VHH binders against q9xw16. Designs and how they scored, part 227

Target 1, 132 residues: q9xw16
Amino acid sequence: MSGWNAYIDTMTAAAPSIKRCAIVGAADGSVWARTEADNVFKASEEELKTFVALFNDVTQVPAKGADIEGVHYVVPRTEESLIFGKKENTGFFAVKTKSAVLIAVYEGPNEVAAQVRKAVESMQTYLNNAGY
Short names: E, the ipSAE of ESMFold2; O, the ipSAE of OpenDDE; V2, 0.75 times the mean of E and O plus 0.25 times the DockQ between their complexes.

## First folded at step 20 (VHH)

Design ge4 (framework vhh_8ghr_2; at its last fold request DockQ between E and O 0.78; V2 from the best seeds 0.00; counts 0 for: pae E 4.6 > 2)
Fold by OpenDDE, fold request of step 21:
Structure ge4 (fold): chain B 132 residues (1-132), chain A 123 residues (1-123)
Amino acid sequence: as target 1 above (132 residues)
Amino acid sequence: EVQLVESGGGLVQPGGSLRLSCAASGFTFSDRHSISWVRRAPGKGEELVARITGSGEYTSYADSVKGRFTISADISKNTAYLQMNSLRVEDTAVYYCARGYPPLPEGDYFDYWGQGTLVTVSS
């Protein structure tokens, strides 16, 4: 097991609506940790490589959306280190740290999104403060 | 196969200096992992001495060694170092290099360790 799994567990514990989660390298999309077992995060390496590259110019992402695990999400807006998308009663939050991208896919009403965002942004802050 | 090999330990007088090296193989230094020096003194438990991010940009130290020890990394050589200055008798310990991750409130996790190198500070 990777030590990064502990951070996956922390995020999923903080937001029960998170169904799948991954921590990937910001430079290449390599998977450092992901949810497994009954809730496997299934994005391919090529897809993740493309996804993390979106952070190079987030301003273009709302126009084209984002794909995670073969699912296309509408991206209403972006921030410098934040990409989030929606599809029906599902969505994702992706935040970029110095070295990583944290991705959380959630299911539920819009009200649960705030908790998911808080979970990933809290982890983002924690990792940034640690130099990651 | 991941391996960490420490070197540079030995006998030194109080106030002296010593530089430890940790040569890593089987993986490349990156922020996927951290590198730490952990020491175990006779009759005592483990103490995290210093940590450095895989990129080598950020470091942290135990209060007991702040201002005296410096952790660094040469990415091109895949090697980490611990420069120990102003050594004290209480710094006597086996020093281990360990591959780890960002610090966790619950406790640090290390997945690979070196065999350790003995540092003895004695007059």
Scores: ipSAE 0.847, ipTM 0.919, lowest interface PAE 0.6, mean pLDDT 96
Fold by ESMFold2, look of step 20:
Structure ge4 (fold): chain B 132 residues (1-132), chain A 123 residues (1-123)
Amino acid sequence: as target 1 above (132 residues)
Amino acid sequence: EVQLVESGGGLVQPGGSLRLSCAASGFTFSDRHSISWVRRAPGKGEELVARITGSGEYTSYADSVKGRFTISADISKNTAYLQMNSLRVEDTAVYYCARGYPPLPEGDYFDYWGQGTLVTVSS
């Protein structure tokens, strides 16, 4: 439960439908922590650098979609600090905090998506209040 | 090797001032980490005195020192400081610099600690 790895554990515990997740630096996409072992989050540094830059103007993301782990997602909706991506029975939520971007990849129906969003936004609020 | 080295402790009279320094090596201050000052007085447990994030934009203080102590960071020198003003006898303690993360439900987690610097406030 060292460093940022504890926060990965907190998110996955809050929404078990999260299959993979990561915490990355908002400025450069550097990986601070991610799911490992059986659920490794696989994205290159270059892919993550491109991904976090989407938060510079979220209004342009629905027209382009988003790529993570080599998968292209349709982005039906964004908010100032949130990107929601969908592909078939999978999706992701990504939220930006003061210093990080939290990415959670999940599988399941719409009820699952709401639970994942709540877990990620709860962590977003917590980190923002702590100065991160 | 991550290393934190405190300096600036000493003997001072009540009402006096000291400035503590925490020089870091083996990592660069960033918003990924925070730097905290933690003190241990004789017969007492740990007290988190002050915290600063690597950007310097978030600071927090124990109620016992608020308004008297100021934490700051000089990113270019990879060094954090604790300016202690209006010192009181109850501020007597060994002061440690520690590297931390956002708090966990079970409390603060610090993965590296300095050796400590003694501050004695006495007439």
Scores: ipSAE 0.336, ipTM 0.645, lowest interface PAE 3.0, mean pLDDT 88
ESMFold2 (binder alone), look of step 20: mean pLDDT 79; pTM 0.808
OpenDDE, look of step 20: ipSAE 0.791; ipTM 0.890
ESMFold2, fold request of step 21: ipSAE 0.200, 0.164, 0.191; ipTM 0.565, 0.515, 0.555
ESMFold2 (binder alone), fold request of step 21: mean pLDDT 80, 80, 81; pTM 0.815, 0.819, 0.819
OpenDDE, fold request of step 21: ipSAE 0.839, 0.783; ipTM 0.915, 0.891

Design ge5 (framework vhh_8ghr_2; at its last fold request DockQ between E and O 0.82; V2 from the best seeds 0.00; counts 0 for: pae E 3.0 > 2)
Fold by ESMFold2, look of step 20:
Structure ge5 (fold): chain B 132 residues (1-132), chain A 123 residues (1-123)
Amino acid sequence: as target 1 above (132 residues)
Amino acid sequence: EVQLVESGGGLVQPGGSLRLSCAASGFTFSDRYSISWVRRAPGKGEELVARIKGSGEYTSYADSVKGRFTISADISKNTAYLQMNSLRVEDTAVYYCARGYPPLPEGDYFDYWGQGTLVTVSS
C-alpha cells in the first residue's frame, strides 16, 4: 500500500496490540487513513473534529475525558502533543504531528501500553521530521 | 477529476532562468498532500527535483538543484511553482508536477501526474 495507508500498516506492525488506528487531519479531523475490514476504525467525522480540537489545550482534557468510536475514555494524563485514554481493558494513544493526529486504539492489559505508545511516538517523530 | 497542468517550459541558454507553474484542480492544496516536481531526461529514469507540502511549507530539493531551484506554492491560486536559475545543459528534461505524500523508505508515491513541460537548456 501507498500514501497515508502505508503509515497505518507501519504502526500496526510495530505494535500488534493495536486493534484499530487512524491518521486524521489536525485541523478538522478528516480521515486520511484508517484500519479497515475486520478492524474498521469507526469514528465519525464530527466526533473526530471534536477529538482533534482537544489538542488546542491538552491541560483541559483530563477533566473532560475523550470520546472515540462512541466510547468514552478516562484521560489520566496528557503531554503537549499526546493524549492517553483508558476504559476497562482497552485504551488509546493519540499524538499530534505538524499536520495530523495519529490515533491508536489497543486492547489488552496495561503491560502493552508502552509498546503502543512507542509505536505512535516513533511515527510522530518520523512525520514531524518529514514536515508532516 | 484531479488534474495537474504544467506550463512555463521552453528553450533557454545555459545560465538562464525559467519558472514552471503547476495549476491544480479537483483538490485543494493542504497539509494532507505534497506537490513535487519530477524530471525525466532522455534515457534516464525519473528524478525527484523538489517537494513542497501543499500548505506552502516544508521544502526539500535534490542535491543536483539545491541553491539553484526554488519550489513555492500560492494556495489562493492552487498553484505550485518551480523557479529554475543558473540552468545547465544537464537540467534538460521533461518536468512533471505530481501529487504525493510523506516519503517512505520504499520510495516516493505519487497518485496524480501532469502531462509534463519540456525544458531544453542548450547553447
Scores: ipSAE 0.363, ipTM 0.703, lowest interface PAE 2.7, mean pLDDT 89
Fold by OpenDDE, fold request of step 21:
Structure ge5 (fold): chain B 132 residues (1-132), chain A 123 residues (1-123)
Amino acid sequence: as target 1 above (132 residues)
Amino acid sequence: EVQLVESGGGLVQPGGSLRLSCAASGFTFSDRYSISWVRRAPGKGEELVARIKGSGEYTSYADSVKGRFTISADISKNTAYLQMNSLRVEDTAVYYCARGYPPLPEGDYFDYWGQGTLVTVSS
């Protein structure tokens, strides 16, 4: 197992509404760790390559949305290092660190989104402080 | 297969210098991994000496070696180094190279280790 799995576990423990999660390289979308077993994060490397490239110009993302695991999400807005999307009772938060993109897909009412965001942003801060 | 091979250890007098090398294979130095030097002195526990991000952009040191030791990485050679200056008797230990990740709150995690190289500082 990759040492990055520990960070996946930390995020999923912090936000139970997270169904699937992945840590990928910011430069190329390579998968460093992902949820597996009963909650497999199923995005292909090609899809992830496209996804991480969205951070090159986040201002254009709301107009076209974002795709993860073959699912198209509406992106209401973006920040420099944050892309989030919604689809019905599901959504995702993706944050960019110095080296990685953290992706969390969640399911639940809108109220759970805040906890998911907090989980991924906390990890973002932690990793950034560690130089990653 | 991932392998780490240390070299450069030996006998040196106090105040002397030594440069250790860690040649890595089976993976490429990148932002995905960190490389650390961990030492173990006889009868003592392990001590993290220095850590470097695979890309070479971020380093950290134990307080005991700050200002004396320098960790570096040559990505083109997939090799990490530990330059040890102003060596002291208490630096005597087996020095291991290890592949790791960003430090966890619970402690450091390493998945691959080298065989270690002995550094002896003695007058």
Scores: ipSAE 0.859, ipTM 0.922, lowest interface PAE 0.6, mean pLDDT 96
ESMFold2 (binder alone), look of step 20: mean pLDDT 80; pTM 0.823
OpenDDE, look of step 20: ipSAE 0.846; ipTM 0.910
ESMFold2, fold request of step 21: ipSAE 0.316, 0.301, 0.255; ipTM 0.696, 0.677, 0.622
ESMFold2 (binder alone), fold request of step 21: mean pLDDT 80, 80, 80; pTM 0.823, 0.825, 0.825
OpenDDE, fold request of step 21: ipSAE 0.851, 0.847; ipTM 0.918, 0.916

Design ge6 (framework vhh_8ghr_2; at its last look DockQ between E and O 0.81; V2 from the best seeds 0.00; counts 0 for: pae E 8.8 > 2, SAP .696 > .668)
Fold by ESMFold2, look of step 20:
Structure ge6 (fold): chain B 132 residues (1-132), chain A 123 residues (1-123)
Amino acid sequence: as target 1 above (132 residues)
Amino acid sequence: EVQLVESGGGLVQPGGSLRLSCAASGFTFSDWYSISWVRRAPGKGEELVARITGSGEYTSYADSVKGRFTISADISKNTAYLQMNSLRVEDTAVYYCARGYPPLPEGDYFDYWGQGTLVTVSS
């Protein structure tokens, strides 16, 4: 949704290696906001519904991986509210808040992953503290 | 058209109570919005007084009102409330209802505002 765009901008400013990101509803994968223009986050509603449901049991995700934007990622690790995916020179971090899932897709080697994780987890904390 | 309509302001003595209402139309309460009460006093900037998620499940308050004010929501009426107890002269302000989002480090963002309702606390 358009009112959430400021939070997208905050995450991308905090971690320039983020190429695309979105904030989606945890219950249904509906898009609240996403990167636009040259870096449009392109995931279907059905893909996002499937993706957010991974948080119902994160322990199953490493065995099967995850799909976003039509790309299949291996998932080397999960935590209670975090999924980390890798594909070649790209990856993602996704975190769940009370009401939302934050998804950040980055490009680059593993050295940038910590910055991306920090940006996404900082926003996770903001949203949880605000009741989202 | 999104609208927020405040009511319930007035004149009250110190130590008294008042309840403000914010009726929303053009959107339904949801988990992706918040409703906030923001006040503006003479000679002061705007202060975020209280925030509630659109679902009604989470609340937060400014330190200046904590323990005295309670924000709540009635989802079936699409209305938020601010119960103001133990009022003080410094609570005198125009109180606005605003629709917003979780706060950012650079400040709060509100996309729709009500007209404001005046609360005067005077002996």
Scores: ipSAE 0.013, ipTM 0.281, lowest interface PAE 8.8, mean pLDDT 84
Fold by OpenDDE, look of step 20:
Structure ge6 (fold): chain B 132 residues (1-132), chain A 123 residues (1-123)
Amino acid sequence: as target 1 above (132 residues)
Amino acid sequence: EVQLVESGGGLVQPGGSLRLSCAASGFTFSDWYSISWVRRAPGKGEELVARITGSGEYTSYADSVKGRFTISADISKNTAYLQMNSLRVEDTAVYYCARGYPPLPEGDYFDYWGQGTLVTVSS
C-alpha cells in the first residue's frame, strides 16, 4: 500500500459520500493512490492524462464537460484549481495542488456536495502548504 | 529495491560543521516523495530534523536546528544532503535519512530508512 493511500483514507473519512477517489500526478495523470477493493477507482491512465490536462484551461471545461471512469459529467462550474461535475445523483470534485490532482467521486443529493468539496479542498490546502 | 545510504557522520567539536549525504537508489526523487533527516539522540526519542520535497523546492526544519542546518538535494545524483553548521553538543545523535510523503496531520510517514550515520559533537 502506498503511503499516499493515507490521504485517500483521510478524504473518505471526512466525507462519507465519497465513493471513490484518487490522487494523480498533475503533469501526466499517473496514479499515486486510489480507492480499491469494493470501491475501485477505475479511470485509466489515458483518461486521467486527458483529465488533468483540463486544468490547463478550466474556462473551457463547462462547455464540454469531463469524463471520469468512462462516465460523462456536466461541469456546472470551474475555478482556477477546481473542477466540479454532476450527473444525476452523482458528481465529482477535482482539485489541483502544486504537483497533484485530487479526484473524489461522490453519490448523494446536492447537500452532500459541500462536505465532499470541503474534504478535498482541505487536503488541497494541506498538501499545498507542504509543497505538494 | 529502494535503498538509502547515509554518510558523512563523525566526531566534531562544538561550533564545527559536518555535511551528511543520503544516496538514494531504487527510486527517483520526485514529487511523489519527501526526503527527511531524522535523528535519535541517546536517551531521547526521534526528532524530525529537516524535510525536503522530492522536487527539491520546499524545505522545513525543526526549531532546534533552524538557521544552523540546511537540507538540499541534487536530483541529478539522486542524493540529499544535510549541511550542519554551528554544531552543538546536543546535536549528538544518529542521523537517519528517510523517504516519506507529505506530512499528515498525525505526523510524518516514512516507508524506507537508511542505516544511519553517527554524529558526535564533543570537546
Scores: ipSAE 0.022, ipTM 0.323, lowest interface PAE 5.1, mean pLDDT 90
ESMFold2 (binder alone), look of step 20: mean pLDDT 80; pTM 0.813

Design ge7 (framework vhh_8ghr_2; at its last look DockQ between E and O 0.75; V2 from the best seeds 0.00; counts 0 for: pae E 3.4 > 2)
Fold by OpenDDE, look of step 20:
Structure ge7 (fold): chain B 132 residues (1-132), chain A 123 residues (1-123)
Amino acid sequence: as target 1 above (132 residues)
Amino acid sequence: EVQLVESGGGLVQPGGSLRLSCAASGFTFSERYSISWVRRAPGKGEELVARITGSGEYTSYADSVKGRFTISADISKNTAYLQMNSLRVEDTAVYYCARGYPPLPEGDYFDYWGQGTLVTVSS
């Protein structure tokens, strides 16, 4: 098992509303770790390659949205290293570190989004400080 | 198959220098992984000596070796190195190369290890 799974576990434990989660290479979208079993993160590497490329120009993402696991999300806003998407009672937070993109798909009302964001941004900060 | 092979260990006098090599195969150095040198001295526990990101851009050291040891990587050769200067008797240990990941608060995780190379510092 990949050591990156520990970081998946940390994020999912920090935000119970996270249903699926993945850590992928920022350069190519390669999957380093993902939730499995009953909550399999199902995005293909081809899809992820396209997704991580969105970080090359996040300012354009709100106009076109983002696709994860074959689902199209509206992207209300972005930051330099953050893409936030919504679809009905679901959404995702994706944050970029030096080397990785952390993706958390959550389910619930808007109130749960803050906790999900905090979880992924905390991990983002931790990894950046470690040189990742 | 992932494999790590250490070399360069031996007997040196206190104050001497030694350079260890860790040749990796079965995977390519990248920021997906870290490479660490971990040592085990007689009668002591395991100690993480140095860590380098797979890209070779970020390094960290145990306080016990800071200023004396330097970890580096040649990406083109898929090889990591540990330059050990100003060696001390207490540096005597088997030195292992290990593939790992970012440091974890609860403890480091390594999924592949080399066979180790013995470094003996003695007058």
Scores: ipSAE 0.769, ipTM 0.876, lowest interface PAE 0.7, mean pLDDT 95
Fold by ESMFold2, look of step 20:
Structure ge7 (fold): chain B 132 residues (1-132), chain A 123 residues (1-123)
Amino acid sequence: as target 1 above (132 residues)
Amino acid sequence: EVQLVESGGGLVQPGGSLRLSCAASGFTFSERYSISWVRRAPGKGEELVARITGSGEYTSYADSVKGRFTISADISKNTAYLQMNSLRVEDTAVYYCARGYPPLPEGDYFDYWGQGTLVTVSS
């Protein structure tokens, strides 16, 4: 794929339980790439602006949760550059790089989450090392 | 329409300096992209000379130009620059500015290119 879409494909291939994902600008939530077609990542730019701002202080996120694609998630934990959200048998991992936020929404039991986290963190590391 | 326009090429003596400019239009320099300088010498293939990320934090250079060339960007002018010092005859080439992304295992990907500017280094 051209541009940022190749990186969407890399993450979804690395963790098949990822249903939808996106790469968005960390400063403004603008969409650089997302899953499309039958797996459209359906977050508005206004929702994404609010979402990326959560990384300004991740310690406050567990108390208020997070919204993505109009779905409210409980946030059981955060790390400096990672937010983990859960709702029923679905969840998300989001990580911040130097320039972007990577968001992966998955479906499956909690035991599946490790592969999703690994896929997203591997890309986080790669992009950080490449200056993104 | 995305465009990249190079300028600043010309004839220079060995040991001299030139500063190339790459003015962008149709998009704004941002941390979403990288800007690269690629050169093609007569009868030779393309060589990636220098890359700068939109953050400005990461630059990389071909071994052939390290220590002599410096890439920079001015976001407010939507322009990237290549300062070329200590020029050598082998630096003679057409220099292109290109917009890119993080490198891929199969190589660099550039989606927009300028028309190029000729640099001739000769005595």
Scores: ipSAE 0.286, ipTM 0.621, lowest interface PAE 3.4, mean pLDDT 88
ESMFold2 (binder alone), look of step 20: mean pLDDT 81; pTM 0.825

Design ge8 (framework vhh_8ghr_2; at its last look DockQ between E and O 0.76; V2 from the best seeds 0.00; counts 0 for: pae E 3.1 > 2, unsure alone 64.7 < 65)
Fold by OpenDDE, look of step 20:
Structure ge8 (fold): chain B 132 residues (1-132), chain A 123 residues (1-123)
Amino acid sequence: as target 1 above (132 residues)
Amino acid sequence: EVQLVESGGGLVQPGGSLRLSCAASGFTFSDRYSISWVRRAPGKGEELVARITYSGEYTSYADSVKGRFTISADISKNTAYLQMNSLRVEDTAVYYCARGYPPLPEGDYFDYWGQGTLVTVSS
């Protein structure tokens, strides 16, 4: 456990629909913190390395989608520091900070997505302001 | 094993200067962590003196030391520093360096601490 776990807890508390969550290094996809126990975030570092690299050119991501935890998600659109995907009743939001990528995988109807996005973007803003 | 070792403390007169060092081992300074100086004065609680991020671009200081203390880091040496100028008697404390993370509303979290170095400011 690291201090980054507190930020995982903060995001998951802010959006109960988040099932799994991780904070990883933006440069290399190294895992800084992840949900554990019954909701283990299972993406490998190799996968995460590939994932975080998507932020190098987010404009190409919608065409090819994104993979997290071995699951392929359709990416409807991207923003400069935001990638989100959907698959059936699941999805993810990934936001990039100065040094990290925050990933939240959620489950539920489309209505829950807004809360998940708000949670990760709020954390994104907080970390950016802190220099992270 | 993660280890932080402070040095540079000592006795100085008011108005004097000291430079503290915090040598880190077992990990490298990275965007994952922050380094902070925390002091404990006799009869007082802990006070976060200064914090620095990996890049060095983001620093914060307690109001009590602003303009007098400067925190910095040398990545090549994996060492953080606290330059203390215009020292005052009330700066007397044991100064600890600690590995931390971004600040949280709930409070600061540090997972590793040095042994501390005593700074005594006295005429």
Scores: ipSAE 0.745, ipTM 0.870, lowest interface PAE 0.8, mean pLDDT 94
Fold by ESMFold2, look of step 20:
Structure ge8 (fold): chain B 132 residues (1-132), chain A 123 residues (1-123)
Amino acid sequence: as target 1 above (132 residues)
Amino acid sequence: EVQLVESGGGLVQPGGSLRLSCAASGFTFSDRYSISWVRRAPGKGEELVARITYSGEYTSYADSVKGRFTISADISKNTAYLQMNSLRVEDTAVYYCARGYPPLPEGDYFDYWGQGTLVTVSS
């Protein structure tokens, strides 16, 4: 077992509406851990490299949106270390830590989005404090 | 193949210094992993002595060694170091280098260990 898999489990338990999620390297998009089994997080290496590079200037992301798992999302807003994307009844939250990007893809109405955001931001804080 | 090789152990008198090295191969020291020094003394089990991550900002130490030991890394050489100053008899142990992850509430998880290097502190 990978020690990073426990953090995937922690996020999905904190926000059950998360359908897929991953922890990837901020520099290169390499997958450190992801949901597996019937909900495999399927973003390609090329796509993840492009995705994590969006954090180099988050202010430009709303103009172009973001792609993950071959799905194009509208990005209504960003914050210092947060990108939020939406497509129909699905969305994602992604946050950057010192060394990683946490990506959570959820399904459901906007009422659950706050729970997903809280889960990824809580993990962001924990990892930053641990040096990751 | 992931491999960790410790060196630098030996015999030293109380108050002396040693520098341990942990040379890694089969992976690079990167932001994904941490490197820890763990020691085992006869009859005392394992003690996590020090940890470093390579995101640039995180080190931690056991209270028993804080202020005397310093963990560091040279990413270009893929090597971690433990500078051990003001050594005491109770520091006598086999010191292991181990690769790990962020601490979990249930404890640490290390997936690769070195062979260990013996440090003996005696008068």
Scores: ipSAE 0.310, ipTM 0.641, lowest interface PAE 3.1, mean pLDDT 87
ESMFold2 (binder alone), look of step 20: mean pLDDT 79; pTM 0.811

Design ge9 (framework vhh_8ghr_2; at its last look DockQ between E and O 0.76; V2 from the best seeds 0.00; counts 0 for: pae E 2.7 > 2)
Fold by OpenDDE, look of step 20:
Structure ge9 (fold): chain B 132 residues (1-132), chain A 123 residues (1-123)
Amino acid sequence: as target 1 above (132 residues)
Amino acid sequence: EVQLVESGGGLVQPGGSLRLSCAASGFTFSDRYSISWVRRAPGKGEELVARITDSGEYTSYADSVKGRFTISADISKNTAYLQMNSLRVEDTAVYYCARGYPPLPEGDYFDYWGQGTLVTVSS
């Protein structure tokens, strides 16, 4: 197992609506850690490579959407280091740190999105402060 | 296979200097990991001495060694270093390098360790 799993656990504990979660390399989309067992994060390396590259120009992402785990999400919002996707009662928050991209896929009503965002952004801040 | 190999330990007098090396193989220094020096002194528990991101940009030190020890990394050599100056008798310990991750609130996690190198500070 990877030490990065602890950070997956921290995010999922902070936001129970997170169904799947992954930490990947910002440069290449390599998987550092992901949820497993009953909630396996199933995005391929190739897909993740494409996904992390979206952060090179987030302004274009809303027009194109984003794909995770073979699912296409509408992207209502982006920030410099954040991509928010939505599909029906599901969605994802992806945040970029210095070296990583944190991806949390959630399920639930719109009200749960705030908690998910808080969880991943909190982790983002923590990792950035640690140099990651 | 991931492997860490320490070197550079030895006997030094108080006030002396020593430079430890940690040669890593089986993985490449990157922003994914950290390298830490952890020491174990006789009769004492483990103490995290210093940590560095594999990129070499971020460092942290135990209060006991701040101002005296410097951790660094040479990415091209996949090697981390611990420059120890103004050594004290209480610095006597086996020094291990370990591959780790960002600091955790619950405690540090290291997945690979070196065999350790003995540093003895004695007059």
Scores: ipSAE 0.737, ipTM 0.869, lowest interface PAE 0.8, mean pLDDT 94
Fold by ESMFold2, look of step 20:
Structure ge9 (fold): chain B 132 residues (1-132), chain A 123 residues (1-123)
Amino acid sequence: as target 1 above (132 residues)
Amino acid sequence: EVQLVESGGGLVQPGGSLRLSCAASGFTFSDRYSISWVRRAPGKGEELVARITDSGEYTSYADSVKGRFTISADISKNTAYLQMNSLRVEDTAVYYCARGYPPLPEGDYFDYWGQGTLVTVSS
């Protein structure tokens, strides 16, 4: 595995509850890598541009929620570089690095969310330390 | 097609300086990639000499060149540079510009390479 696709594989291996994920440019939402095939991450570039802009002020996000892949999520909490969304038995974690936003969509009860968050935040830390 | 074109190599005496250029085309510098200088001396393997994020903000260097070499990038010219000062005979090598990514757990990966530029340090 090479390029940004290797980072997709690393996150999905670390947290098997991740069903779809992507790495997108923080400035414009352009897709650098994503899960493919039967697990394709299907968000449009227009949707992703709107989504990454949420990180400009995460404090506004809980009031309005967030859309990914045409699905509306409630956002019960945010941190400066993290947005957590929920819908029924599914959810997402998104984190911002210096240059990218990592998005992981998972299925399962809240008990699995900790491993998904750990996988995404570990990658966030790694990329930030590498200048990305 | 992504291309990287090195220039600025040549013959220089020990203690001298050279500046290498790496002109990139086929992609835009955007904080998505790294640009690295990798050298290959005769009969030796590759040595990663310096790395910069393609925005120019983060740099790293091999211990063998710290304090003597400086990597930089100019986004407006889509070009990276390696300023090489206090050159030594052991710096003699072909210097390649390469595009890469954050290091993978298994090491560095470079998807595009230039043709190389020869630096000879001899008196």
Scores: ipSAE 0.341, ipTM 0.665, lowest interface PAE 2.7, mean pLDDT 88
ESMFold2 (binder alone), look of step 20: mean pLDDT 81; pTM 0.826

